VHH binders against Daf-12-interacting protein 1 (din-1). Designs and how they scored, part 2

Target 1, 171 residues: Daf-12-interacting protein 1 (din-1), of Caenorhabditis elegans (g5egk6r2213to2383)
Amino acid sequence: QRWFYKHFPMVWTGRLALKSTEAMINLHLINGSETFLNDVLGRQVTEENPRRDSVKILQRLRLDNGQVEHIYRILTNPEYACCLALSSVNNIENLKENDTNLKSHFIDYLINKKIAGISSLGEVETKFKSARVHVFAPGEIVNRYLSELATSLHDYLQNTDTRYLLIVFTN

## First folded at step 1 (VHH)

Design b6 (framework vhh_7b2m_4)
Fold by ESMFold2-Fast, scan of step 1:
Structure b6 (fold): chain B 171 residues (1-171), chain A 124 residues (1-124)
Amino acid sequence: as target 1 above (171 residues)
Amino acid sequence: EVQLVESGGGLVQAGGSLRLSCAASGSTFSSYAVGWYRQAPGKQRVVVASISSGGYTKYSNSVKGRFTISRDNAKNTVYLQMNSLKPEDTAVYYCAARLGYSSSFYEPTDYDYWGQGTQVTVSS
């Protein structure tokens, strides 16, 4: 989506994984700390600052059990970075499969199960052992967050029927 | 479609205070993230502070605890309250706006609109 590249520069590209399924995504920072995000993801593939090439969903967070305050704490944590995840369009030969996988195996899956995905980023990087990733599909909580803090983005997403995930990094 | 005009600069003694204003013309300014940048004579333009459309703020290490960024969307204005001013704060101060929701410090080329700047001089 051209609109996203204009208003939200891409900060990372890589694989999102759940079980045996993967989708290539681009992350666009929409709220929070870019410095924290760069520290967690890395800028380049080097020994000094290794860059992650994947985010793997390992656990689930139920959205239907009254944890609204906990979820909003994740979305409004002062040491966080909130990103919009879109299907990567860089590889044309697998574009249809990638877009379908993102929708069916991630977005629809999370919506139908009424869950968010959880990943840990600190296992191989000791500096951020407690760093976690939460993966949210469109829904009541995400819509409320975007309508309050990013009204124009929320309007755009609803009007264009864009397939997306909201990915939140916290420490 | 959006024009930015800075005001509130001037000459002040060390330890003094100034409040800068960045006034926007055009609609939906409340949807914009706004940054304050400054440029001292013979130096590169550097970031000072930013505020997202949602009110999240970020400050450079050189101004933390002394400067406060805020916005009044009803007036289409972003403010920079500068307290405990030092001679090294002397610079032309610019505001910049982009459609965005992050308080990130963007690269200058990432902003959609820039003001023409307002001079701040701190004597000692």
Scores: ipSAE 0.000, ipTM 0.176, lowest interface PAE 14.0, mean pLDDT 76

Design b7 (framework vhh_7b2m_4)
Fold by ESMFold2-Fast, scan of step 1:
Structure b7 (fold): chain B 171 residues (1-171), chain A 124 residues (1-124)
Amino acid sequence: as target 1 above (171 residues)
Amino acid sequence: EVQLVESGGGLVQAGGSLRLSCAASGFTVSSNYVGWYRQAPGKQRVVVASIYSGGDTKYSNSVKGRFTISRDNAKNTVYLQMNSLKPEDTAVYYCARGVDYSWETLPESYFDYWGQGTQVTVSS
């Protein structure tokens, strides 16, 4: 995971939540607009523009065969920011617990149900009130996207057991 | 059986307006993600606007501020109001039931479905 810190800027850290389960994640921007992402997440400037501390999955997107091309268009939306989400921890014991939660309650859950997570951004108002967050687990759609967008990253992820999610912010 | 029937396309002059309708049967629009897509001559089919099960809407950057998607749950119909039309908006417009934005599992028969399309031509 150290490799990602060298190549992709960490743009946000916080909680990812699904029902009663949560995991700490870091977001690394891999494509799209950092300006758009800052507008969506909020810049730490004043009380009027605080950064968000969590993203909660509220709905699901089905990843069935008939919807693959439709879903791929979400990933290639021209007004967006695409991030790699990695486990965020402060020590070895917390790493094991957080990684277990990320894998079992998010990654495996999304894969087994053949869904992606959908979130709204909630309490911090931005000029992009209609902005949506899509949370994708590793799989055929993400693999296709990364092979076209970030070949070196795609090769690295295919050849490692790195636990990750792809989180896409769109307007 | 799921069906989507588009209507409202036609020929209009640049700066004009059109309202497209998508009449759905075999599923409930209020419980599904429904979107409008378009395919211009020689180009790939792309998303234009969508409405989520909860009523939230999303637009492509090229139409934001000009197009409005809405629905009438009682009529089980989705609309696309197109204002300030440009020649570049010329395309066949398709209505699609794309995804399920709920925690409920829909029957497999409610996977992705497309309507037959309606032609929109905007003259300079």
Scores: ipSAE 0.000, ipTM 0.118, lowest interface PAE 12.2, mean pLDDT 74

Design b8 (framework vhh_7b2m_4)
Fold by ESMFold2-Fast, scan of step 1:
Structure b8 (fold): chain B 171 residues (1-171), chain A 124 residues (1-124)
Amino acid sequence: as target 1 above (171 residues)
Amino acid sequence: EVQLVESGGGLVQAGGSLRLSCAASGSIFSIYDVGWYRQAPGKQRVVVASITRGGSTKYSNSVKGRFTISRDNAKNTVYLQMNSLKPEDTAVYYCAAGSPFYDLSTYPHEYDYWGQGTQVTVSS
């Protein structure tokens, strides 16, 4: 995992929520604009430079065959940031629970339902840039995207059987 | 969090018209598919009309040619223009917003947000 952290440093840490379940995740930027991502999520937790501490999945997107090209257009939006989400734990006592929650309640849930998650981040109670968020579990669309974008990363993820989500922010 | 508020309902005579509004607050509304549903006393809630995020519209056979659904994304509002109203149009009308990829007629339970409803009564 040293190779991964060297090439794709962590850009954000926080909570991912779905229904009543939350998991702590680290976001690693793999493509797109770090500046855009920082404008959306924030750079520091201060009054002047606040940071979002969570992303909540609010809607669902069916991954049927008729929508593959539409979904791929989301992944190739010119003003965007594409991140890998990995399990993160600030305390070792919670490591197994957090990893299990990410796997069972997010990754497996999205795979079993054949859906992606959708969120919308707006300027309601914070001074952040608005964004649409799509959350993808490993699967055919993600494999195609990663094989075209970052072949070495794709090979690494498959060979290590790493549990991840692909999270895409667009304007 | 998206909140939907319906308005424009009321009492009208047969042959009259009403315009219902569905206003969204708290989030981006333009990315959602929006539908109008109605529920008459003792009946199930059924779809009336829907509009996709891209502006494509569908209507139930009972209202086709009489009702028009439209959206104003700048105002975060969806409208249902109801013309040539009939007593059988009497119902509580609900606005619903949800995933752009669910078929409103097949997956009504997959709507993420629902309004409180607005009463429409058409007298004979």
Scores: ipSAE 0.000, ipTM 0.126, lowest interface PAE 15.7, mean pLDDT 77

Design b9 (framework vhh_7b2m_4)
Fold by ESMFold2-Fast, scan of step 1:
Structure b9 (fold): chain B 171 residues (1-171), chain A 124 residues (1-124)
Amino acid sequence: as target 1 above (171 residues)
Amino acid sequence: EVQLVESGGGLVQAGGSLRLSCAASGFTFSNYAVGWYRQAPGKQRVVVASISSGGSTKYSNSVKGRFTISRDNAKNTVYLQMNSLKPEDTAVYYCAKTYEEYDVEYDTSGFDYWGQGTQVTVSS
């Protein structure tokens, strides 16, 4: 918790949904454009600032069909926003249930099917920009990305067995 | 080099049938899901049907039970059989490479399209 807040700004708190399941998550920006991310999600500076409160996974992307280099390019694009998603600890009554839901219904689901989750966020006139969202579980491409661009973070995540997803927002 | 070419559209009376074809080239067709989507005049593009690399199919609620999507990997072709056509099915129909499993209610913004489309007009 504290280690992530120290090294990476928390940019958003809300719900991640897949099928009939949801989990409360915190997003920590690790690479790319904070300005773009704020335009898409809203800035969580004060209670009065408008923001989106959920992201729903709507479709799947196969990771075993030769798209690895394309995926790596979207993860590393500085005009996009790449975030670490962690179980939220601040706004839930049952932290253990939330953490279990994140692992069982999101992380394990994506790993077992060898897929990434895809979402779309529509434009909301002058308030929010549209974006495509990619949701990645730990795996070969995520490990490559973290080992090359965020080695200290990668080491920390492995040593603590932290449940996480990488979530990338693109135009 | 990647290209998808739609064909088979035309004019048909309500209750009629049409079969659309999409010929793919420039990529390993069998490795990708493919979808059909349509755009009516003055409206946004919406997904109609999709088929996964493994052959699993999904349909929008508006066409379920009337349309059937299929693929022939040997011919690099995807088909859309349209039965019991209604005036509200009038649109330009496009095919696109898509994600492995697609929720057909999803907004198509952010998807690549590589065809000119094929016009379907259903008269009352």
Scores: ipSAE 0.013, ipTM 0.238, lowest interface PAE 8.4, mean pLDDT 79

Design h1 (framework vhh_8h63_2)
Fold by ESMFold2-Fast, scan of step 1:
Order: C-alpha cells, then structure tokens, then sequence
Structure h1 (fold): chain B 171 residues (1-171), chain A 124 residues (1-124)
C-alpha cells in the first residue's frame, strides 16, 4: 500500500507507481551525508567545516560494502547520469527555506536535461528531527501528484533518521 | 566491508569497574571518529562518549568523570573504561564510527556505522 517501505535502503532507485493514473515513473532517491552529497555535487568537505549541531541538515549514510557498490553503480550508470552531472557544481550554499542558489542550480540543470519542474516539500518532521525534502520532476508530475508524494515521503521519513532528502524523477 | 565487534560486557556490582572494547576491521580506523552509545530498557539510545581521529574527546554529563574513551590505532581497537558504575548504567553498549569526516563526534547523528552491542549489567 505504501510506496516506500519502513526499512527502506539509504539509496533507492526504481519505479514508483502513481495511484491516481497507475503510471510508472523512474525515481531516484538520494539520502546521504553532507560529505557524500558535497562530493557528488563537486565540493570537498574538510575537518575545518563547522560542527553539525544546528546548521547541517544532511543525514550521514550508513554504508556496508553492498550499499557502497550500489551507490557507485547508480552514480556511474548512464541511466542515472543526472546525478553525476550535479557533481560539476562547486560551493553549494547553505540550505534554507529560500535557498535560491540551490534551487537555481537545480532548475538550470533540469531545464538543460528537459526536466521542467522542481518542488520543495520544505521541512518535514521525522522521528528525531526535521528533514528538508526537495523533489525534482517534470512539471506535470509535480503539480498533479505532490500531495501523494508528500504522504508517501512522510511514512518513509518517520522510519529514518534523515535530515535531507533529494528525490529526482525522470521519464 | 567495515565491521565493528564489541566485547567485554558482563555483570558487575555497583561501584565496580568494567572495560568494553570494539575491534574494527575492513576500513581505515585511524582517520575515523569513534564513539560509544547505550540504550537502557525503556529509554532512548544516548551517546555516551566520542573520540576524534586526533584524540579529542566528548562525554555525556551522566558519565563525565567516571568513563574514559580511548583508542589504539595500531590495533584498530576502541575502548571504554567505566569506573564507579551505577545501576543506572545498565544498558546495551554500542560501538560507532563516523566514516566520512572524523571531526563530528558530539551527537548521536554524527555516526554512520554501528556494531551489534554488548550488554553491561550493574547490580547493587
């Protein structure tokens, strides 16, 4: 019944069924540490970075050997090239409700890749902390199915210690 | 793969001492921040102590002055020396690693990988 399982892996790729139309869409779920996402987005994290007490909102990945291989496969697969293209950008700004630098970058990327729409679900309460969720999708999917996506993501986030989640839809 | 295996737990009388150990394999232990958390019956998991790759330490107020965290990078082993134990210290103790930075160690959420735990029971 739910589109995300309570014991969801930290990184997931696959197809999501939209209940309203029974349509299938490709879904890329990236849940990572600040270091992992900054590396993917082309930024190095150093030991001089500020403590992660109130400023950093990105959950660290818990990775075993299988999960490392899975993430590597995602990042090197041409089908998921959008994730690697983001690594060309350095100095992603701090994430805020009006993070115009992050949103502008992803909008430019999505336009260039013919993905027209983005949406931010804002902060969503989790079991322990608030998480920020960004959804990047063709405009028609975002506009029509945002509430269904928010409901599915709420169930996922209640069962994970997630501070930040990027979701990319591609068709 | 990284494996964290705890040992040294057991039953001890109030006022006694116990050392738990964590053996790490499969990763570069010397550059990781390491920590210990515990979970008592009916309570949330809490961070007890943390230590950076450089040797800086953190302790929860409940254990400060009684517990000592240390590491032996040559042996890939983390230790928690527990002194003046109280019945309230009874919990499952978990070893933890920060796989990416080594510099964040004061919050439970700073750690990326956990062991299976070792039980410490303090009777009085």
Amino acid sequence: as target 1 above (171 residues)
Amino acid sequence: ELQLVESGGGLVQAGGSLTVSCAASGSIFSINAMGWSRQAPGKERELVAGITSGGSTYYADTVKGRFTISRDNAKNTLYLQMNSLKPEDTAMYYCAADLYSGSYYEELEDYDYWGQGTQVTVSG
Scores: ipSAE 0.000, ipTM 0.100, lowest interface PAE 16.9, mean pLDDT 55

Design h10 (framework vhh_8h63_2)
Fold by ESMFold2-Fast, scan of step 1:
Structure h10 (fold): chain B 171 residues (1-171), chain A 125 residues (1-125)
Amino acid sequence: as target 1 above (171 residues)
Amino acid sequence: ELQLVESGGGLVQAGGSLTVSCAASGRTFSSYAMGWSRQAPGKERELVAGISSGGSTYYADTVKGRFTISRDNAKNTLYLQMNSLKPEDTAMYYCAADTSYLPYRLTDSSQYDYWGQGTQVTVSG
C-alpha cells in the first residue's frame, strides 16, 4: 500500500540490542507524539543533529499472566509514541544477516518466550529526554491494537508476512 | 528524479539463457526494493520477480526455478538471469523501483512507483 508509506515516514534508524545480539532497525511513527519522540531519540535530518544510536532491551514483561489491562495502558498511554520497527535498509554489508537476526533473535525470541522487552533511556543533559520503552512482537494483543488503531497498516502487515516489532516510548 | 534504464534484451532460442540488466541513476539504489515485470502483446503486465533492500526475493509461479533476480548496490544495477527460456517468456521486460521504507511488499506491483521503458525479449520455438 503506497498510502501506508506516505503516512508512516521513517523517523529514526539505529541499533536494537538484546544481550550480545544486535539488529539495525528503522522506526516509523504510527501513533502518538512526534515531538515527544524527537525529544527522546533526536531528529533524523543530518549527521550534525544529535540522536541516540541504540535501544537495548534490559528486562522482560510476561504476556501469558493475564496482564491485559496493564499492557493496554502501555499501548494507549496519552503521552507516548508508537513505532513500527523494520529491518534497516541502510545496512548494505550484512542485509541478509540483519534481517535474519531481527527474526530469529528478537521476533521469534519474544514470541516463543511469550514476553515483551523493556528498556529505559536515560536523560542526557540538554540533548535527550528520558523514556521507558516497550518492545512487542507480532501476536494477539498487537494484532488487536493495530486493527483498532490503523486498519490499513494491519491489513498490510497481515498480507505481506512483514517482519516487524512494535516499539512504544512513554514518559 | 530516479531514472531506470533496461538493457540486455534480444532474441534467444527456446531452452537458452539471457540476462537483462537495469541501471539506476539519480537516487540511492541500495535503499529500494526492485522488481521486474513483463508484458506480452494482448496480455496484462505481470510482476515476475522482486528483491528487497534486505535481499529477500519473490518469484511468480510462471518463472520460479528458472529466473534469478540479483542486485549490485555498488554499481546501482539490478539483474534478471533467465534460464530454460520458453516461447511463453516472450515479452517486453520492465525494471521497477519501490522508493518506500518497507521493502517486504514484493508481490504487489502497485508498490513500485518508478518504472523503466523496457527491453524486448523474444524466445523462438
Scores: ipSAE 0.000, ipTM 0.110, lowest interface PAE 16.0, mean pLDDT 76

Design h2 (framework vhh_8h63_2)
Fold by ESMFold2-Fast, scan of step 1:
Structure h2 (fold): chain B 171 residues (1-171), chain A 123 residues (1-123)
Amino acid sequence: as target 1 above (171 residues)
Amino acid sequence: ELQLVESGGGLVQAGGSLTVSCAASGFTFSSYAMGWSRQAPGKERELVAGISSGGDTYYADTVKGRFTISRDNAKNTLYLQMNSLKPEDTAMYYCARVEYGSGWYTLDEYEYWGQGTQVTVSG
């Protein structure tokens, strides 16, 4: 946990939702525009600068060979932010339940179905910029991306049991 | 009950333009990805274009740059604007809804097809 906080800023804490299941996650910015991400999500919940409190997976994208280059173009969009999503430990009383939900209902679900999750975030009363969201579980595409663009992070993840998702925001 | 009704097909000369429309009813249109497929005489059905609930689009290489998919959630209507039409675009065009939570990039994720509208390009 401390290794991630030292190397990648935590930029957002909130709920990731799929159907009736939720998990609390922290987002650590790996690559891309922090300014874009802050415009989309907000920084912190305050009276002056509110934050989106959830991202809901609404659709699925099959990870077949015909879509690999399209997916990689999403990951390399010029107005984007790529984040590592980790189970949130801040102010959660049932950390084990949250971590289990992240693994069984999100990570394992996406892996077993061979899909990525997709969401769309609209403008909320002029407070936030709209964005498209792609949620990836560990796998070939994520390994390719991280090995090319975040080698130290890739090496760390390959040598730990850390449960994670890669979440990409684009315009 | 779910209904998808296509309209706007017709005869057009090569190089011309045509817009086909799909009126959807019986479900919450704005919550679903939608798309267009076509079937030419003697050929299998192929995916032409898809659009997510959030407006992200997919186009087959054969139509990319010529066709534009769009949706009007207030009217529960899906559109396909077809420009620079070629004789090879002659086909029955079908509107489809994607299974909830599924991607819009492959034909296999599409279900609940309409009855189709015929587009004939002469030339």
Scores: ipSAE 0.000, ipTM 0.126, lowest interface PAE 17.0, mean pLDDT 81

Design h3 (framework vhh_8h63_2)
Fold by ESMFold2-Fast, scan of step 1:
Formats: sequence, C-alpha cells, structure tokens
Structure h3 (fold): chain B 171 residues (1-171), chain A 124 residues (1-124)
Amino acid sequence: as target 1 above (171 residues)
Amino acid sequence: ELQLVESGGGLVQAGGSLTVSCAASGRTFSDYAMGWSRQAPGKERELVAGIYSGGSTYYADTVKGRFTISRDNAKNTLYLQMNSLKPEDTAMYYCAAGPTYSYDWLEESAYDYWGQGTQVTVSG
C-alpha cells in the first residue's frame, strides 16, 4: 500500500459493507490497478475485460449497477481514484435519515477538537460549502470513523488544491 | 536522510510521570506524520501515539487519557508526555516518522524512519 499512498495522497482506504450480511469488500488500489476484487473475492480480473468481470462479481454481492459503476469509476479513473467529492456538511444528501446523528456527531467532533481551527457551525459550513462526500456504506459508524473523517477533512482544508477525498466507511 | 534520536527515558515509580523527547535532523520534520511505538520484552512493537502533519492525534486504547503526544516544528522535536504510569508501560520507546502523503499514519507498518529507542521502566 505504500505505492498507492504515494500516488494518491488524499485517500483513505477502508471496507464496504454490503446488504443482507454479505461479505465486506476491501477497497484499495495497488500499482495503479484495480485489485480489490482479486484481494477480497479471490478472483483475478483479466486485463482484456476487467470491467465486465468486476460488474459480474459485484452484482453477485447484491450491489446494483449504479453502485458497481460508481465504485469502478473511483477505482479505475485517475481523477476519481485519488479522491471523492465531499458534500457540504450542512447539506449531506447521501446520508439516510437514520444517519442524522452521525452528521451531528461529526460536526461536534470538528468543533470540539478544533480541527483546522473550526469552532462553530458557521465555520464548518463556510469551509465545506463546495465539498462533497459520498458514503458507500451508510449505517452505524463508530467514533473511530469520525476521527478518520475529521483527519481527512482537516488535510483537505490544509491543501487548497484538493477538492475531493476518497473516504469509505464500514460497519 | 532523516535521523531520529530519543531521550528522556529512565526509571519512574508507578503513578508517576515522564516525558520522552525525539530530536529530528536531516529532512523537513514538519512534513512527516510522527509517532511513538513501544516494545516490551517478548511482545511485538505497537504504535501507542501518533500525530499527523496537520496536528491530528491518535492514541492506542491502552494509553488514551494518560499519554499526550505533541510536536514543535520550529525545534524539530516530538514529545510524549506520560502520566499515571503503570508497570505495564515498561518498554523500549521508539520515535518514528511516517508518511507525508496519506492517512495510513494510523498504521505502525507505514512508519519508515525509526530511532534507536529509549528505555522506560516503571517500578511498582
């Protein structure tokens, strides 16, 4: 993974939890190639048709075609592979209603820890107004993931050239 | 090119406090995530505290609430303030410099530069 982090510095690699208690998928890139399916599912993606093989395998794991396409774009497109859009924390569209507490806890964590000098909700909204975050596996998220997310956003705010971060949560 | 030298270890009684320091020389200290790992006799080395270049901190559950990691970029120095020490904290403490590019600073295996260590012994 050292090679991956050297080429994609604004990335966090985690696991994607799937519906109905199916296996969790590690999301990572090695040597600029998509390898999460090989590592997790024990199946080698062929050079000739890696996308078709990935789609078939991910469909077997009960991901819909839109989710498969989104994950594949993140892993295989250099612009998406290194980062993922962060939604403004005052308007996170990709979180379900039952994840409202996570948004509140996340904002409180940023303020209480004074991440990037943030001390109020207004400062959070100002600094993240153009950022987007896409949550792959919404659900129960523990304090560890909140800390990782806060660290990623802190680094994003320190690096003005970075619009997106790759953040993948698991439960 | 980055060199790390620990100091401040020693013998301390249970319940006491001790600060260990790490002086960095060579490359720009402020670009690195920095950490403290420890290794007790017969055990594997573990990352007990980390501090990212941006100031975010991490603590292992075994030391959380008792240890405080901090850095002084102007002096190229890393500190670990250890309070409420227990005999179980007895170990060789190693200063480490980790990645400049990623969030893997939370993983001990991501740290490439290591000091020679300083011994901390807690008697009880």
Scores: ipSAE 0.000, ipTM 0.117, lowest interface PAE 16.6, mean pLDDT 56

Design h4 (framework vhh_8h63_2)
Fold by ESMFold2-Fast, scan of step 1:
Order: structure tokens, then C-alpha cells, then sequence
Structure h4 (fold): chain B 171 residues (1-171), chain A 123 residues (1-123)
């Protein structure tokens, strides 16, 4: 986790949810628009710009049906923010449980089912921009993306046992 | 509370084209992923196409290259343009929201479904 804090500063912390399971994550922006991400999630600086405290996976996207190029198009959308999600270190009392929840209920789940998670951040009477959120576990599509965009990060992740998700926000 | 009403179905000859539409009301259409599923008598329901709020599309292999899904957020309407229709495309077509684009039988989630519109392909 310490290596990521040196190279990719944390831009958001909050809960990632899937059904009744939650994990605390830190988001590190690796590519795209920080301005777009702040418009979607907020800044928690004023009451006029409060930060969202959670992202809930509501839908699933099949990765084993031959639509790899359509999925990859999400990652190259010009109006996007691509983040690395790591287990939050802000609550040390629950760190081990949080790490286990992130791996067992999110990373392993997505890998074993061969799916990505999808969320929608709507603008129902809010100040936030709408966004579609895609949650990817390590795998072929993420490895392809990172090898083309962030070679040093990709090398680090492949040479370590770092538990992560790739989370992409698009309009 | 989201209401979905399908329309545009009918009888068409093999090789022909047809567009079905889904009008959404009672909720924020633009924030939802939308899709089209179909069911022929005696067969399981099949997800044929999906589109996210951001415009990403999914197609089942059975319709890929022939069907095009699109949305008009200003009109709260979802479309399915069906080209090169085959007799095996004959089915009741349903509009749905908050769908998985692939089937995960182990973890079903609640979806909103419309009444359907019948498409019959002769040939």
C-alpha cells in the first residue's frame, strides 16, 4: 500500500458495497480527469459540495461472452477517471478484516464469476454529475489496460501480492 | 417507481427489419442501464441487448451484427433496431432495467420488467 501513496496520492476514501457486504477502500487516480471525479463524488469541503461516502455495485457485466473490445472502449472514454482501489488503511482496528472482505467478497467473487461490477451514480435531486461506474478485478482486460497505460504500476502489481480493483468512472 | 411500456412489435418477413421501443416513466431513465430480453414459447428468457447510462452496449451472440440498441434520454425511450430478421427471432420482447449483461444464476437480482411486445418473423 505504501508504494501507491508515494506514486499515486489518494483522491477518495469510502465504502464499496455488494449486496450486504462492504469494504473500505482508498481510490488512487491513475488516469483521466480529477475534475470529473470530484464532480461525480464531491469533495467533502463544504455543504454545497459534500462527498459521497459509498459506491454500491448494483449490476454485473459478463466478461466471458466475447465483448472484450466493447468493454475496453469504456476504459478509453475521454470523459472518464480511472482509479486503483486499495483496502483502506484509515481504520487500522479493522484492517485485517477489511483486507479479507475486499479479497473474498469482491476480488475473488468477480474473478470466479468472470464478471465486472456496475454501478450508476444518478442525479436524483443532487448537485453531482451522473456517472456509470465499472469495477474490474485483476484479469486479462485489466492487465492489457495497465500494460499499455501504466507499465511501472503493472510491473509492481504483477510482482507483489497487492489486492486491488480497477474502478472506472464514465459519463 | 419505474414503469416500462414496450411497443412496435408486429409481423415481419424473414430478412426484414423492425424497431421496437420502450417508453419509461415514473423515474429517472438516464441513470439506469436498460436492456432487451426475449422469450419464445417453451424457451427460457434470453438477454439479447443492453446499454448503460454512459452508452456502452452489449449484444448476445445470437443477434450480434444484426440488432442495434440505442437510447434517447431526452425522450426517456429505449430502442432496439432489428435487421436481417430470422424466424428464430420470433418471441415476446421485454424491456428491462438494472440487469446483469451476462447471466449469473447463482446471484439473481431484482429487475424491472415491462409487459412485452410480440415480434413474429415469417418465412
Amino acid sequence: as target 1 above (171 residues)
Amino acid sequence: ELQLVESGGGLVQAGGSLTVSCAASGSIFSSYAMGWSRQAPGKERELVAGITSGGYTYYADTVKGRFTISRDNAKNTLYLQMNSLKPEDTAMYYCATDIPYGLDYSEPEFDYWGQGTQVTVSG
Scores: ipSAE 0.000, ipTM 0.160, lowest interface PAE 11.4, mean pLDDT 75

Design h5 (framework vhh_8h63_2)
Fold by ESMFold2-Fast, scan of step 1:
Structure h5 (fold): chain B 171 residues (1-171), chain A 124 residues (1-124)
Amino acid sequence: as target 1 above (171 residues)
Amino acid sequence: ELQLVESGGGLVQAGGSLTVSCAASGFTVSSNYMGWSRQAPGKERELVAGISSGGSTYYADTVKGRFTISRDNAKNTLYLQMNSLKPEDTAMYYCAKDSPLYYDTSGLEYFDYWGQGTQVTVSG
């Protein structure tokens, strides 16, 4: 994780939720607009744009129905922010539990079902009422994206078997 | 208006064969992901077969090797050829047009539009 802090800024810390399961994650910006991401997630507690403390997966996107090129276009939208999500906690016992939850209830779940997670951010008062979040586990689409646009990161992730999700925010 | 009309269901003996058809109007079957699902009394709806615009097919383990999904582009019609039918294949069969992007977290509905269904009954 030391290499990620040097090369990719940590832009947000909060909860990723799916049904009754939660995991604490750090988001590290890989590509896209930090300004857009901050507008969507909120940087400060204000009356107009309160800071978001969670992202909840509400829907699923099929990855096994032949729509690979359409899905890949989500990752290359002109107004977007693409983040690497890593496990985050302050304490070693919590770190082990949280990392296990991230793997078993999110990463393995998405891989085994051949789906990506979707959330809508339209419930938050923002400039971007149509903003969407896509949550991808490691796989063909993510590997293609990273090998083309973030080769050093892709090499690092493949060599270290790092547990991660790719989280994409789009307008 | 977009419409799906299933037909071809009926009563068939175990070990027999049956083909159900889905006539589409208001869109082109070859340009969409299309599927067949079924629902037996007291059971949840199950996706049994699917075909992408590119021709890639999916089959549930329960029917793989026995059922074949196909389409006739000239007739704008989707088919499900069912061979070696078993009593447990008894169900209402529904044709559906997929949303290419997303579905509910329930996982029960992968599709934008559903037809009214056609009943298949396999006897003993």
Scores: ipSAE 0.000, ipTM 0.147, lowest interface PAE 10.3, mean pLDDT 76

Design h6 (framework vhh_8h63_2)
Fold by ESMFold2-Fast, scan of step 1:
Structure h6 (fold): chain B 171 residues (1-171), chain A 123 residues (1-123)
Amino acid sequence: as target 1 above (171 residues)
Amino acid sequence: ELQLVESGGGLVQAGGSLTVSCAASGSTFSIYDMGWSRQAPGKERELVAGITSGGSTYYADTVKGRFTISRDNAKNTLYLQMNSLKPEDTAMYYCAARDYPWSTLYEYEEDYWGQGTQVTVSG
């Protein structure tokens, strides 16, 4: 956990939702445009400057129908923002329950169905830019991405048995 | 795992009405978005109506104003009431369940499908 904050500053904290289930997550930018990410989510400056506080999965993308190269282009595009999502430790009284919900209702669900989660974030005046959100669980293509482009991070995640999602913000 | 069984199809005259039903079992029906798709011989499968777990409805332009989708969560049943039927409505009608809304460019497949029920409209 401490190693993560040292190498990849937290850029956002909020709720990830799927149907009636929610989990609190922290996002750490690992590749791509911090400027784009800030335009989409907002910068946390003060309590008087609110930002997006939730992302709800509303749609799905099949990963088992030959889309490997399309997915890989999404993960590696430097104009997008690729983030690591971890269970939040900030203000959750039952940390164990949040971590279990993240695994059972998000990670395992996406893996078992062989899908990525999709969300669309609308434009709010000129304060927040619109974006599409792709939510990936560990699997063949994510493991390829991490092993090729983020080997130290991949080794850390494997060694610590860390539960994670890869969340990518696109145009 | 959710199982879906359709019933109520048959032969009807143009201008007539028919209700098809879909009975769900094996899982909690109320959490699923549900829909009706149809496929006529030599044509692509078409989504004609959808209803979310919260009760919001969608209709294809081809059936809007003539068909009504509804659900009864207590009976684990989905309905499609078809009025003012036309010969072009002749098709196999399939019940489907999914975890996500249908109106996206990334929608590829439904999670669960029934075996279908045949509706034939003569004129």
Scores: ipSAE 0.000, ipTM 0.186, lowest interface PAE 11.5, mean pLDDT 79

Design h7 (framework vhh_8h63_2)
Fold by ESMFold2-Fast, scan of step 1:
Structure h7 (fold): chain B 171 residues (1-171), chain A 124 residues (1-124)
Amino acid sequence: as target 1 above (171 residues)
Amino acid sequence: ELQLVESGGGLVQAGGSLTVSCAASGLTFSSYAMGWSRQAPGKERELVAGISSGGITYYADTVKGRFTISRDNAKNTLYLQMNSLKPEDTAMYYCAAHSYTLFGVDTYPEYDYWGQGTQVTVSG
């Protein structure tokens, strides 16, 4: 189906929060629970109840309690790289055509705003290995792939490989 | 589809200057990150300079302060201005174009497009 891209896990190091120069797309790559809460939830979540607020966000995707718990455990593990994104992008075909341009815009935004202390292309290349990601749009489509999502997360939890699985949701 | 052709290489004396150019043909040159890599006989290939689609630059420590990378999107051309050349700069210089992945960058040598190279020889 044309509403999402398939990906393969890749080796990853470091972390990154990327914003499109267009207001329509926000993509987040997170490693560690505190970074997840600050970057993904925009500081809406306090450390007093970070799990509750994270669970509520994941529940909006119509995941069952077991899937929510497993996703939360992955996202709160400091060694795992995970991605959660909410976007107003509803046309996955346009995203397909422009995904390389979006990446270059995100990298330029990262460098220009000195996100994570990065100020040059070489610093991005030394921190990160390429990662491929699934992009799901819109939210109702995620429900059709709930089993695939659950299977992917289960495999990720059991895999002792250093490869990382990234899943992105867009509304 | 993007195609790359380098030019401007040649023989120069130590302390001299040279500019190499890379002409791109096809669509969407402005969307690619561009780079210059070099390979000397008996050595591994080295990324010496990079420039993002937005104009942010990277330089290897071996060339920082001597080389300047630039791009002209209207002319679909990438440049490397090389000043204060040393015999150690003698190499085949390759132009490369890279389309980024969403959550990282592909490591060298994962560039999508490569030129055939242009030889730079520094005597002295």
Scores: ipSAE 0.000, ipTM 0.120, lowest interface PAE 15.4, mean pLDDT 53

